# Miniprotein binders against q56419: the designs that were tried, part 37

Target 1, 326 residues: q56419
Amino acid sequence: MEGRTLEEVQEEVFKRHGVLVPKKELEDLAKALEEAGLLLTEKVEARLKEEEEKLKRERPMRLAGLSYPEGEREARAFLEAFRASYPGEGEEARVLLMPHLEPSRVPEVYGAALAALEKTPPPERIYLVGVAHRPLKEKAAALPVPFQTPFGPALPDLPALQALDALLPFELFNTPLAFREEHSLELPLFFLKGRFPEARVLPLLVARRSPELGEALKVVLRDFPGLLVLAVDLSHVGPRFGDTPLTRTLAEEARRRDLGFLERLAEGEPEAALAFLGANPTRIDGVEVVASLLPLLRERKGKVLAHRLDLEAPTLSAVGAGTLVL

## First folded at step 18 (miniprotein)

Design in11
Fold by ESMFold2, fold request of step 19:
Structure in11 (fold): chain B 326 residues (1-326), chain A 108 residues (1-108)
Amino acid sequence: as target 1 above (326 residues)
Amino acid sequence: GDLIERLEELAEEVIRYLKEHGEEELAREIEEQIKDIIEALKSGDTESAIEIFTELAETIARLLHRLGAPEELMQKVSWLIYDVARRLGMSPRQIYDISKRFSRAISR
């Protein structure tokens, strides 16, 4: 940016500050800054390697004490309070769509998910499919390690994960660092582990639609039956997401898109649900997950249990969340 | 690590646990099957190595489960089996089958 010689810098410093800095001192400063930049790069790389190695053994809680309580007793009370936020009855789920938005923002939507789980026989395993908020090296990824929760570790179903990896044309176990802060797995998992403490988990992320994932999962679910969970949010509208400030018209459009999407999924018509969104003008978060899992969603009818378009007053924005049972 | 080293690592983990639980006869049987796999590999008979390994993997899962092996050991063994299967050049369907057999062996 400043293509000046050291003499020009020296002259400018003298003009601005009345101090003549010897050229040698400017040279020493430039070298020190260069060395500091190199050392910072090496330090960052070392820390990333350390974090990556830790994630190959376990995934610790990142949101305990922030989004949910750290202690088990408080965590169980938290679950019960969320269940109470939804006064209705659930239905047995073979597939559950639930949010990953901050729980306190949409308590009855998570409560509806708990109501559905209450009616669902404990599964051997849970296929938890979230949305990658950091880039993945592939279209999808898994982290085959215990995920810590206040209810104890959610253990991975390694044989099922390995069976899935074997069927994919890419390495499923990729990009461990993308899981480090991924709330789309951690927040739903808190509720799932609290209700099904004995179930093992397949923690999966989708970055870009993968028809291969859906076809492989259809095969794996046949031999490794379990509960399929789509941990996705719906519309994202307002300035935080690249729109004008939230208006009644924009909010109504977002709500209409959310409900139309969920209703078509509930009719067993996932292709129609995607087509309804067109270019996805309200940025429904679950599109890539649904597009990946078409073989598992077709002809599966169910019910929308809850929906909320939650207002973020400080940002003049809103995020939609819903609960769907198939 | 090469294929033989991963096989030896698998053998070491399993045999150590079996011996700690007084199962020296089973430990010798596992050693013999590992040797058979290695001999088949050295002779270029990958198909025999895969067949022996497939049966061995299921047997290991059953034995460790029956003996109440801790979760940490079961996870390590599951990974070693998966890594060996891939290094053997087993097809996606063959690897899928091993994973299914392992899962059934450690269930009920």
Scores: ipSAE 0.841, ipTM 0.943, lowest interface PAE 0.6, mean pLDDT 91
Fold by ESMFold2, fold request of step 19:
Structure in11 (fold): chain B 326 residues (1-326), chain A 108 residues (1-108)
Amino acid sequence: as target 1 above (326 residues)
Amino acid sequence: GDLIERLEELAEEVIRYLKEHGEEELAREIEEQIKDIIEALKSGDTESAIEIFTELAETIARLLHRLGAPEELMQKVSWLIYDVARRLGMSPRQIYDISKRFSRAISR
């Protein structure tokens, strides 16, 4: 009935079916349907409000028993198995780029991150910067609450988060519901909390490029030193991502884009890394995070420890993941 | 929100904990500093209120940390301090400084 008068509907029904429905009956039906939709909307809104209030106190595990074990003992064994999947040695990280893709799909990439953490002195705090998969009210957001893990709660570094919020031209503590199902924080956090159980966390999401965030973080990191983690995936190609079916050519392009991006980041050239992607034809998942954090990435040289373009045969698609230390 | 109400909530949480741990004299000192802040606000002397509050916030952080305050209390107090600082109209640099002082006080 949207965009049509009831008279037009009445005429169409009569034309098509030979029945003249009185205008009043059509009006009553439209009103009843509208009222039913309003009641359903109110019920959904009430449940979302309830979830939002819970998220103001803590962020529970959503992927325990799915992506990683729920029990602490099993979780420690899981973490050690991932380390063993990467037989190489890591490098000390001041900045770590690691994936948020399902861990079982890229075990050696997560293993490389663990190898880097072995070489990294335990930080007082971790700046964990993920990719918002749900809209944010601002360019970036934080959820300043404990994040539950099998290794205990990852406690927020409230003073550092508050210092960051004070420097931004927007409210950092926005959009709690965006964190409800955000795996780009939960999956990396499992590995980070497992290796640094005493570190506090700044759980951050980027939705859109925010130069202001990078500028503020550079200041905050001087007074609140810690480990900066970019929790990002790389290329996303194939029908699952609105693309043509994966071909050898598309896979080769995705690998080339992934590695060229990582290599330029490793050279301390984040602007060149972004420029190399052009229109980002393979949908690398880290561009908004890198573009926001340019001041923290410039002139910082490092090494690519691992990369995989993981194939999804059933969907004819693939996702890239990498580990970079700076 | 009511700035005075938040300031009084901060005082209540801190003073209750101090009294529970035998720090009656410190509890009285905190209460008097809160009163001084409120009196400065009533007189329109926001600059004095901010100065007193900044010193008070750092002192609270040190006292609660020294006394082994539970994480839940430390988080609540951290939020109350931040909320009061914003309601006082403190500049970004002033709020940043309080957050830095708090962090350093609970690290030692």
Scores: ipSAE 0.853, ipTM 0.947, lowest interface PAE 0.6, mean pLDDT 91
Fold by OpenDDE base, fold request of step 19:
Structure in11 (fold): chain B 326 residues (1-326), chain A 108 residues (1-108)
Amino acid sequence: as target 1 above (326 residues)
Amino acid sequence: GDLIERLEELAEEVIRYLKEHGEEELAREIEEQIKDIIEALKSGDTESAIEIFTELAETIARLLHRLGAPEELMQKVSWLIYDVARRLGMSPRQIYDISKRFSRAISR
């Protein structure tokens, strides 16, 4: 009962239904609801604790059979179809920016990522940096456990993760529950594991810009070489994100922001890319990731392989996705 | 108490695996090194303990890798080494160096 007295509730019931409920019965009901609420809270907390303990061992698939096939054979056919959706050739990647949007929405953008991976020698390890869509205790976090995929588990690079933690002023291994349903890692990892089955993974999330992360990773990457992957989406516009329904003008602005951001990154000017966005009125998803990784993106020239602004028709909203190689 | 317990756990896991694979001499050598670390800690010589442990951690990584130890054991040992290093009060640089050495030992 949001701020109402039992007397006010009694009066309202009387006015609506013509029944005077005794105050004692209302008190008993309120107590029962409170007790039920407490019991529900305790059960939820116990369940969350159990799930957190499970996440100390592995991260199970959440989107298998929904966003991608669960079976390995079907998953391989899925990869092939996505690769076929991009007609171009890729380039060798040292840094790969790719989406984490629902794959079926932007198949050619994922296809471009696969094309780049075809030209990339198998890395020993993949630094997979996603976006935290849930709060983290710290600015960034890692989950140092196997991530399940249709191609088998993506195994963590524990020495590299520990080395990174040692260089950070905060505990890297925080907020394991934030990884439970985080699609920004799961979806890109499907494609990465399918292409590089033997690569170890560093699954990282960024919630807020962390210059410390970029500086630490610069040191770690020198001693623990690997592929850096930024799993980020671009603009988010329309009613789902607080705008008016998508118009030609709004779509053009979203595309301008997306391409202007990616092009400046491709020129090796990540600070210019961030400055170009200003207040980020089209809500480019990857801004905090890029802001955290500036030392790794500076002076690296590359190429934009694909871009799409995809309409979500039921909400008249759109999300931008891109693939960039550096 | 927690440091010694974690160190003993590390020793137990490694020594058990070595003995199961017929490496009795190596198991004895590891046991001796663990005792030396514990003695250094008891005497208040933390610097010597860190030095011995740093070399031991790399040795353990190399041995287990060479013997083809299962991934689960490698992960467990990696975490135990990391936990011991933290509990020893090792500097960020010292912990980083252990991790770097461990990685190199298992990539060969």
Scores: ipSAE 0.885, ipTM 0.958, lowest interface PAE 0.4, mean pLDDT 93
Fold by OpenDDE base, fold request of step 19:
Structure in11 (fold): chain B 326 residues (1-326), chain A 108 residues (1-108)
Amino acid sequence: as target 1 above (326 residues)
Amino acid sequence: GDLIERLEELAEEVIRYLKEHGEEELAREIEEQIKDIIEALKSGDTESAIEIFTELAETIARLLHRLGAPEELMQKVSWLIYDVARRLGMSPRQIYDISKRFSRAISR
């Protein structure tokens, strides 16, 4: 009971129940609750430690059977259905920006990503850069372990990850627990692994803009060539994110911000894309990722393949998603 | 002490695999190289230790790849090499070079 004295609690119990609980019994109860709380904390800590030790070996699926099928056959049918949801053709990608939103919300956007991947030669490795929705010890992190997918494990490129770590002024292999439930990697990885089963992966998370990451990756990509994937969502608007319910005006602003951001990226002007957002009033998710990867995005021209602002009706909120190839 | 232990662990993993696959001569060669590194370290010749280790790391990567070593072993060896390199006080460039050489050795 945060902030009340035992005497105040005694008085409240007396007022509500007509029973005067002896101070000693309240003290014993408080002590028992404290002991129970400590035991819960110890159990939680022990569990977290166990989970961290497991993450030294592999990252298990968390969204299998929820966001995508667990079984390989069903997973392949899922990929095909998502590809079918996008009526267009893709383009070859050297850089792919794709969403990490719940796939069922924006199927055609994922379909556009799959269309781009169809036109992309199989890479030796995929640099998968997601958004950290949990705190990291550093601005960015990597988890250098196999990620489980319905198509088998996505294996890490350890030499490339180690090379990247060597060039960074901080320890890249930090905060493994942040990866445990991070969907910004898991959801895109499903599609990527399904399309490129033999590609190694560098699973990266960005919590805060790291210019050092972009500069280091530019060097690494020269010696360790691969596909760069930005797994980012766009605007987050409505009550879930601190706004009023979605209105036509708010939706138009979100779309304007999303498309203006993507179009400037497609023109090879990532700094202009960031500047266009300013204070980011519609909360584009991918800002810190793009800001970290500026050296890799500059002067690269491409195409916006898809965009959607998807309404979550129960919360009257919306999230933007897009697919961009560079 | 920790450096030598990690180096010995690397040696043990590689030598075990080589012996299990009938490569006794290669196993002896690796063992000799590890001994040379340890001797260099004991004498305070860290530069020589780094040089020998750099070449050995590439050799190990190439041998294990050529023999079709399982992914789990390759990952373990990769980390051991990386840990030893860091513990040797290798520069970022030197570590980067080892990683680059390792990657090239397993891509062919």
Scores: ipSAE 0.884, ipTM 0.958, lowest interface PAE 0.4, mean pLDDT 92

Design in11
Fold by OpenDDE base, fold request of step 19:
Structure in11 (fold): chain B 326 residues (1-326), chain A 108 residues (1-108)
Amino acid sequence: as target 1 above (326 residues)
Amino acid sequence: GDLIERLEELAEEVIRYLKEHGEEELAREIEEQIKDIIEALKSGDTESAIEIFTELAETIARLLHRLGAPEELMQKVSWLIYDVARRLGMSPRQIYDISKRFSRAISR
C-alpha cells in the first residue's frame, strides 16, 4: 500500500464517513487488498456505500446474540429477568430517562425502566432520543427506517419525523451511517419494542446541543403525542475516560453528580440540572440530549427509580446509569 | 422534470393499488387530480398545485389506510408525498400540515 498506515486509513474513514472501522477488520481488509492490489480506502468506501444503501431500507440488529438474545422466545425471557431484577414498582411515564449501557452491567436500572413502562399506557409513538457516539453532519439526526428487533421491526413514524424535519433549520435525515452501530438506540429499543410492540418509533440522535430540536419537538408532540425516551448514560470515570483508577473519592463524586443531575430533572428544573454539572468533570453522557430537550423537561416533576455506578474491573473505570420518570 | 416524475410515480403507485383492489372510480379521480396538478404546474400556478396536492395527499393516505394497504406501500407513498411537497417549494408550515393530515388519516 503506497504510503498510508492502517491508522491513517482508519482516521480518514472516520473523518469522511463518521465510522470507526475496527483495526482488525482493516487488517483483514488490508491483507485481502494487498492480495488483490486494491487500495484499502477504496474498498472500505465501497463497503460503507453499500451499508449506507442498506440503511435506506432498514437498520439491522448489531448486538443481537451479544447484548440481548436474537430469538423472540429468549428475548421475552430476557425482558422478564430484567424486570425481576428491580424489586420495586414503577410509575407512569410521560418522559423516561433510561440507560443505554450494556444491559448486563446494570440490570436493575433497566428493570426500573420496565417497571415504569408497565404503568405507562401504550403510546402511539415513542420519541427515542439517543446519544451520537459518532460524528453527525448536523447537531441531531434521525434514521426514518424500520429498526430490527427480536420482537419484529420497530416501524418509523414517518409523518411525525417529516413534521419534525419541516420545523428544523437543518436536514434531520442526515448521517445514516452513524446509526449503523449506535447502541444508544438499539439497546433501549429492545426493551421499548418488547413492552410496546405496536408503537411507532422516532429514532433520534443528538451529537451536540440543539435548542431547535427541543422547540420543534415541543410543537410536534402536541400534534403527534407519544412517549419521550432519553436513552442516556451518566458519569464516565476512570482510566478509559482519562482519569486515574477509580477511588472512593472519584466514585462518590460520580454518584453525587449523577444523583444531583437526576434529582434536579425530577424536580422539573433541567436548567438547574445542567448548571449543577458545570464543565461536566465526570462526563455525564446525556448532557447534550438534556440540553436539547429543555422545553420538554421544564416543570415536569417525577421520580428517580434507580441509579447505579457500575465498575468495569478490568479497566478500573465506572459508568453511571439511572432511570428517571417524569 | 424531477417534480413531475415524482408526482407521476406517486400516481402510479396509488392508482395501481386501487385498481388491484377494484377501486377503479377512485383511481380515475386520483388520476384526474394528478393531471390537474401537472397542468397547474405547467401554467406556473404553483399555489393551485400546492392546494390540490395537499388535499390529494390526505385523500391518498385515507384511502390506502381504509383499504388496508401494506406497510411497505404506506411508507413509499409517505416518502413520495414528502418529496413532492419539498420539490413544490412548500413552506415548512405547509409540509408540516401535510404530515399532520397524513398522520390523522392513518390513525382513524
Scores: ipSAE 0.886, ipTM 0.958, lowest interface PAE 0.4, mean pLDDT 92
Fold by ESMFold2, fold request of step 19:
Structure in11 (fold): chain B 326 residues (1-326), chain A 108 residues (1-108)
Amino acid sequence: as target 1 above (326 residues)
Amino acid sequence: GDLIERLEELAEEVIRYLKEHGEEELAREIEEQIKDIIEALKSGDTESAIEIFTELAETIARLLHRLGAPEELMQKVSWLIYDVARRLGMSPRQIYDISKRFSRAISR
């Protein structure tokens, strides 16, 4: 009610509805709304507390039946269809960059990731590094619990996660609620668990670039070898992201920036890849993850397998996705 | 106080599983090592407590893995070991080493 007196509210109601509400009734209404707001806040806080406690035990599927099938048999057929969407051959990956965009929007990009996994020896563990879409209490976080999938639970590699936590100058196991709806882990995990059902997972999120995360991971990967996955999207352009409607010029620029970024990563030059983006005018999503993981990306050469800048017709916007093996 | 309770909780979980699977001698050995850690802590010899605990953690991982312990128990034990290590005031390197030893023990 800032900036208004009860008399001003009373006048506005009269102008709109032809009824003069006594000042006492307005005071009672304001008090009742304030009390109702407090009760709603208490209920929301209690529900969030319950959800946080559940997330300390497991992370349930949130996108089953929406982005991928819930049943195991249907989920395996889904994987095969996505692999078929990419007719090319993959390469063995020690580091894989893959998207977290809705799979049906970029089927051949996920198919390229599957092609790379097909050439990759089954790892003991997967370092799955996504992008936090909700704030974290620290620069990065992990949720060391089973993540449910149609292929069974993706079990955490607790010793590797604990080793990583021990080396960081902050508590790695923070902000469980940030994982509740985090599709940058869930969507790539569906594909990874389907291809490597025995691998354990380190589910990691980056909110802000963390050089200490990259240095710690370099040490941990030496003693706990596995597959490093950067689960990131590329350019985000158009009105949904604060631009004018998508034009051919904007789309061409987004594609150029996406490919230039990926190609420099493929040359083992992650600093050059970041510098190429400058102010990041097309809002490539992977910047904070790449900036965190520089020690793991330097001098590691590889290949761009796929790229798409996918049109989001209802919003006249687009999102880029790519598959890179290193 | 809380450290000793966490040590005893770890011991209880491991010893119960060993006894349920007929490993009474191994359960006794684990119980003895826990007592040795507690005695070292009571005498202010934290260095000995850490050394004994580090070897015990690896031994527990190896035994439970060999006996096919269920995932739920392995997760609980892994967390108890991590919690005890932090409450002992072990350095980041010491905690990292325990985690590495645990991982190698359950990899066969």
Scores: ipSAE 0.837, ipTM 0.944, lowest interface PAE 0.6, mean pLDDT 92

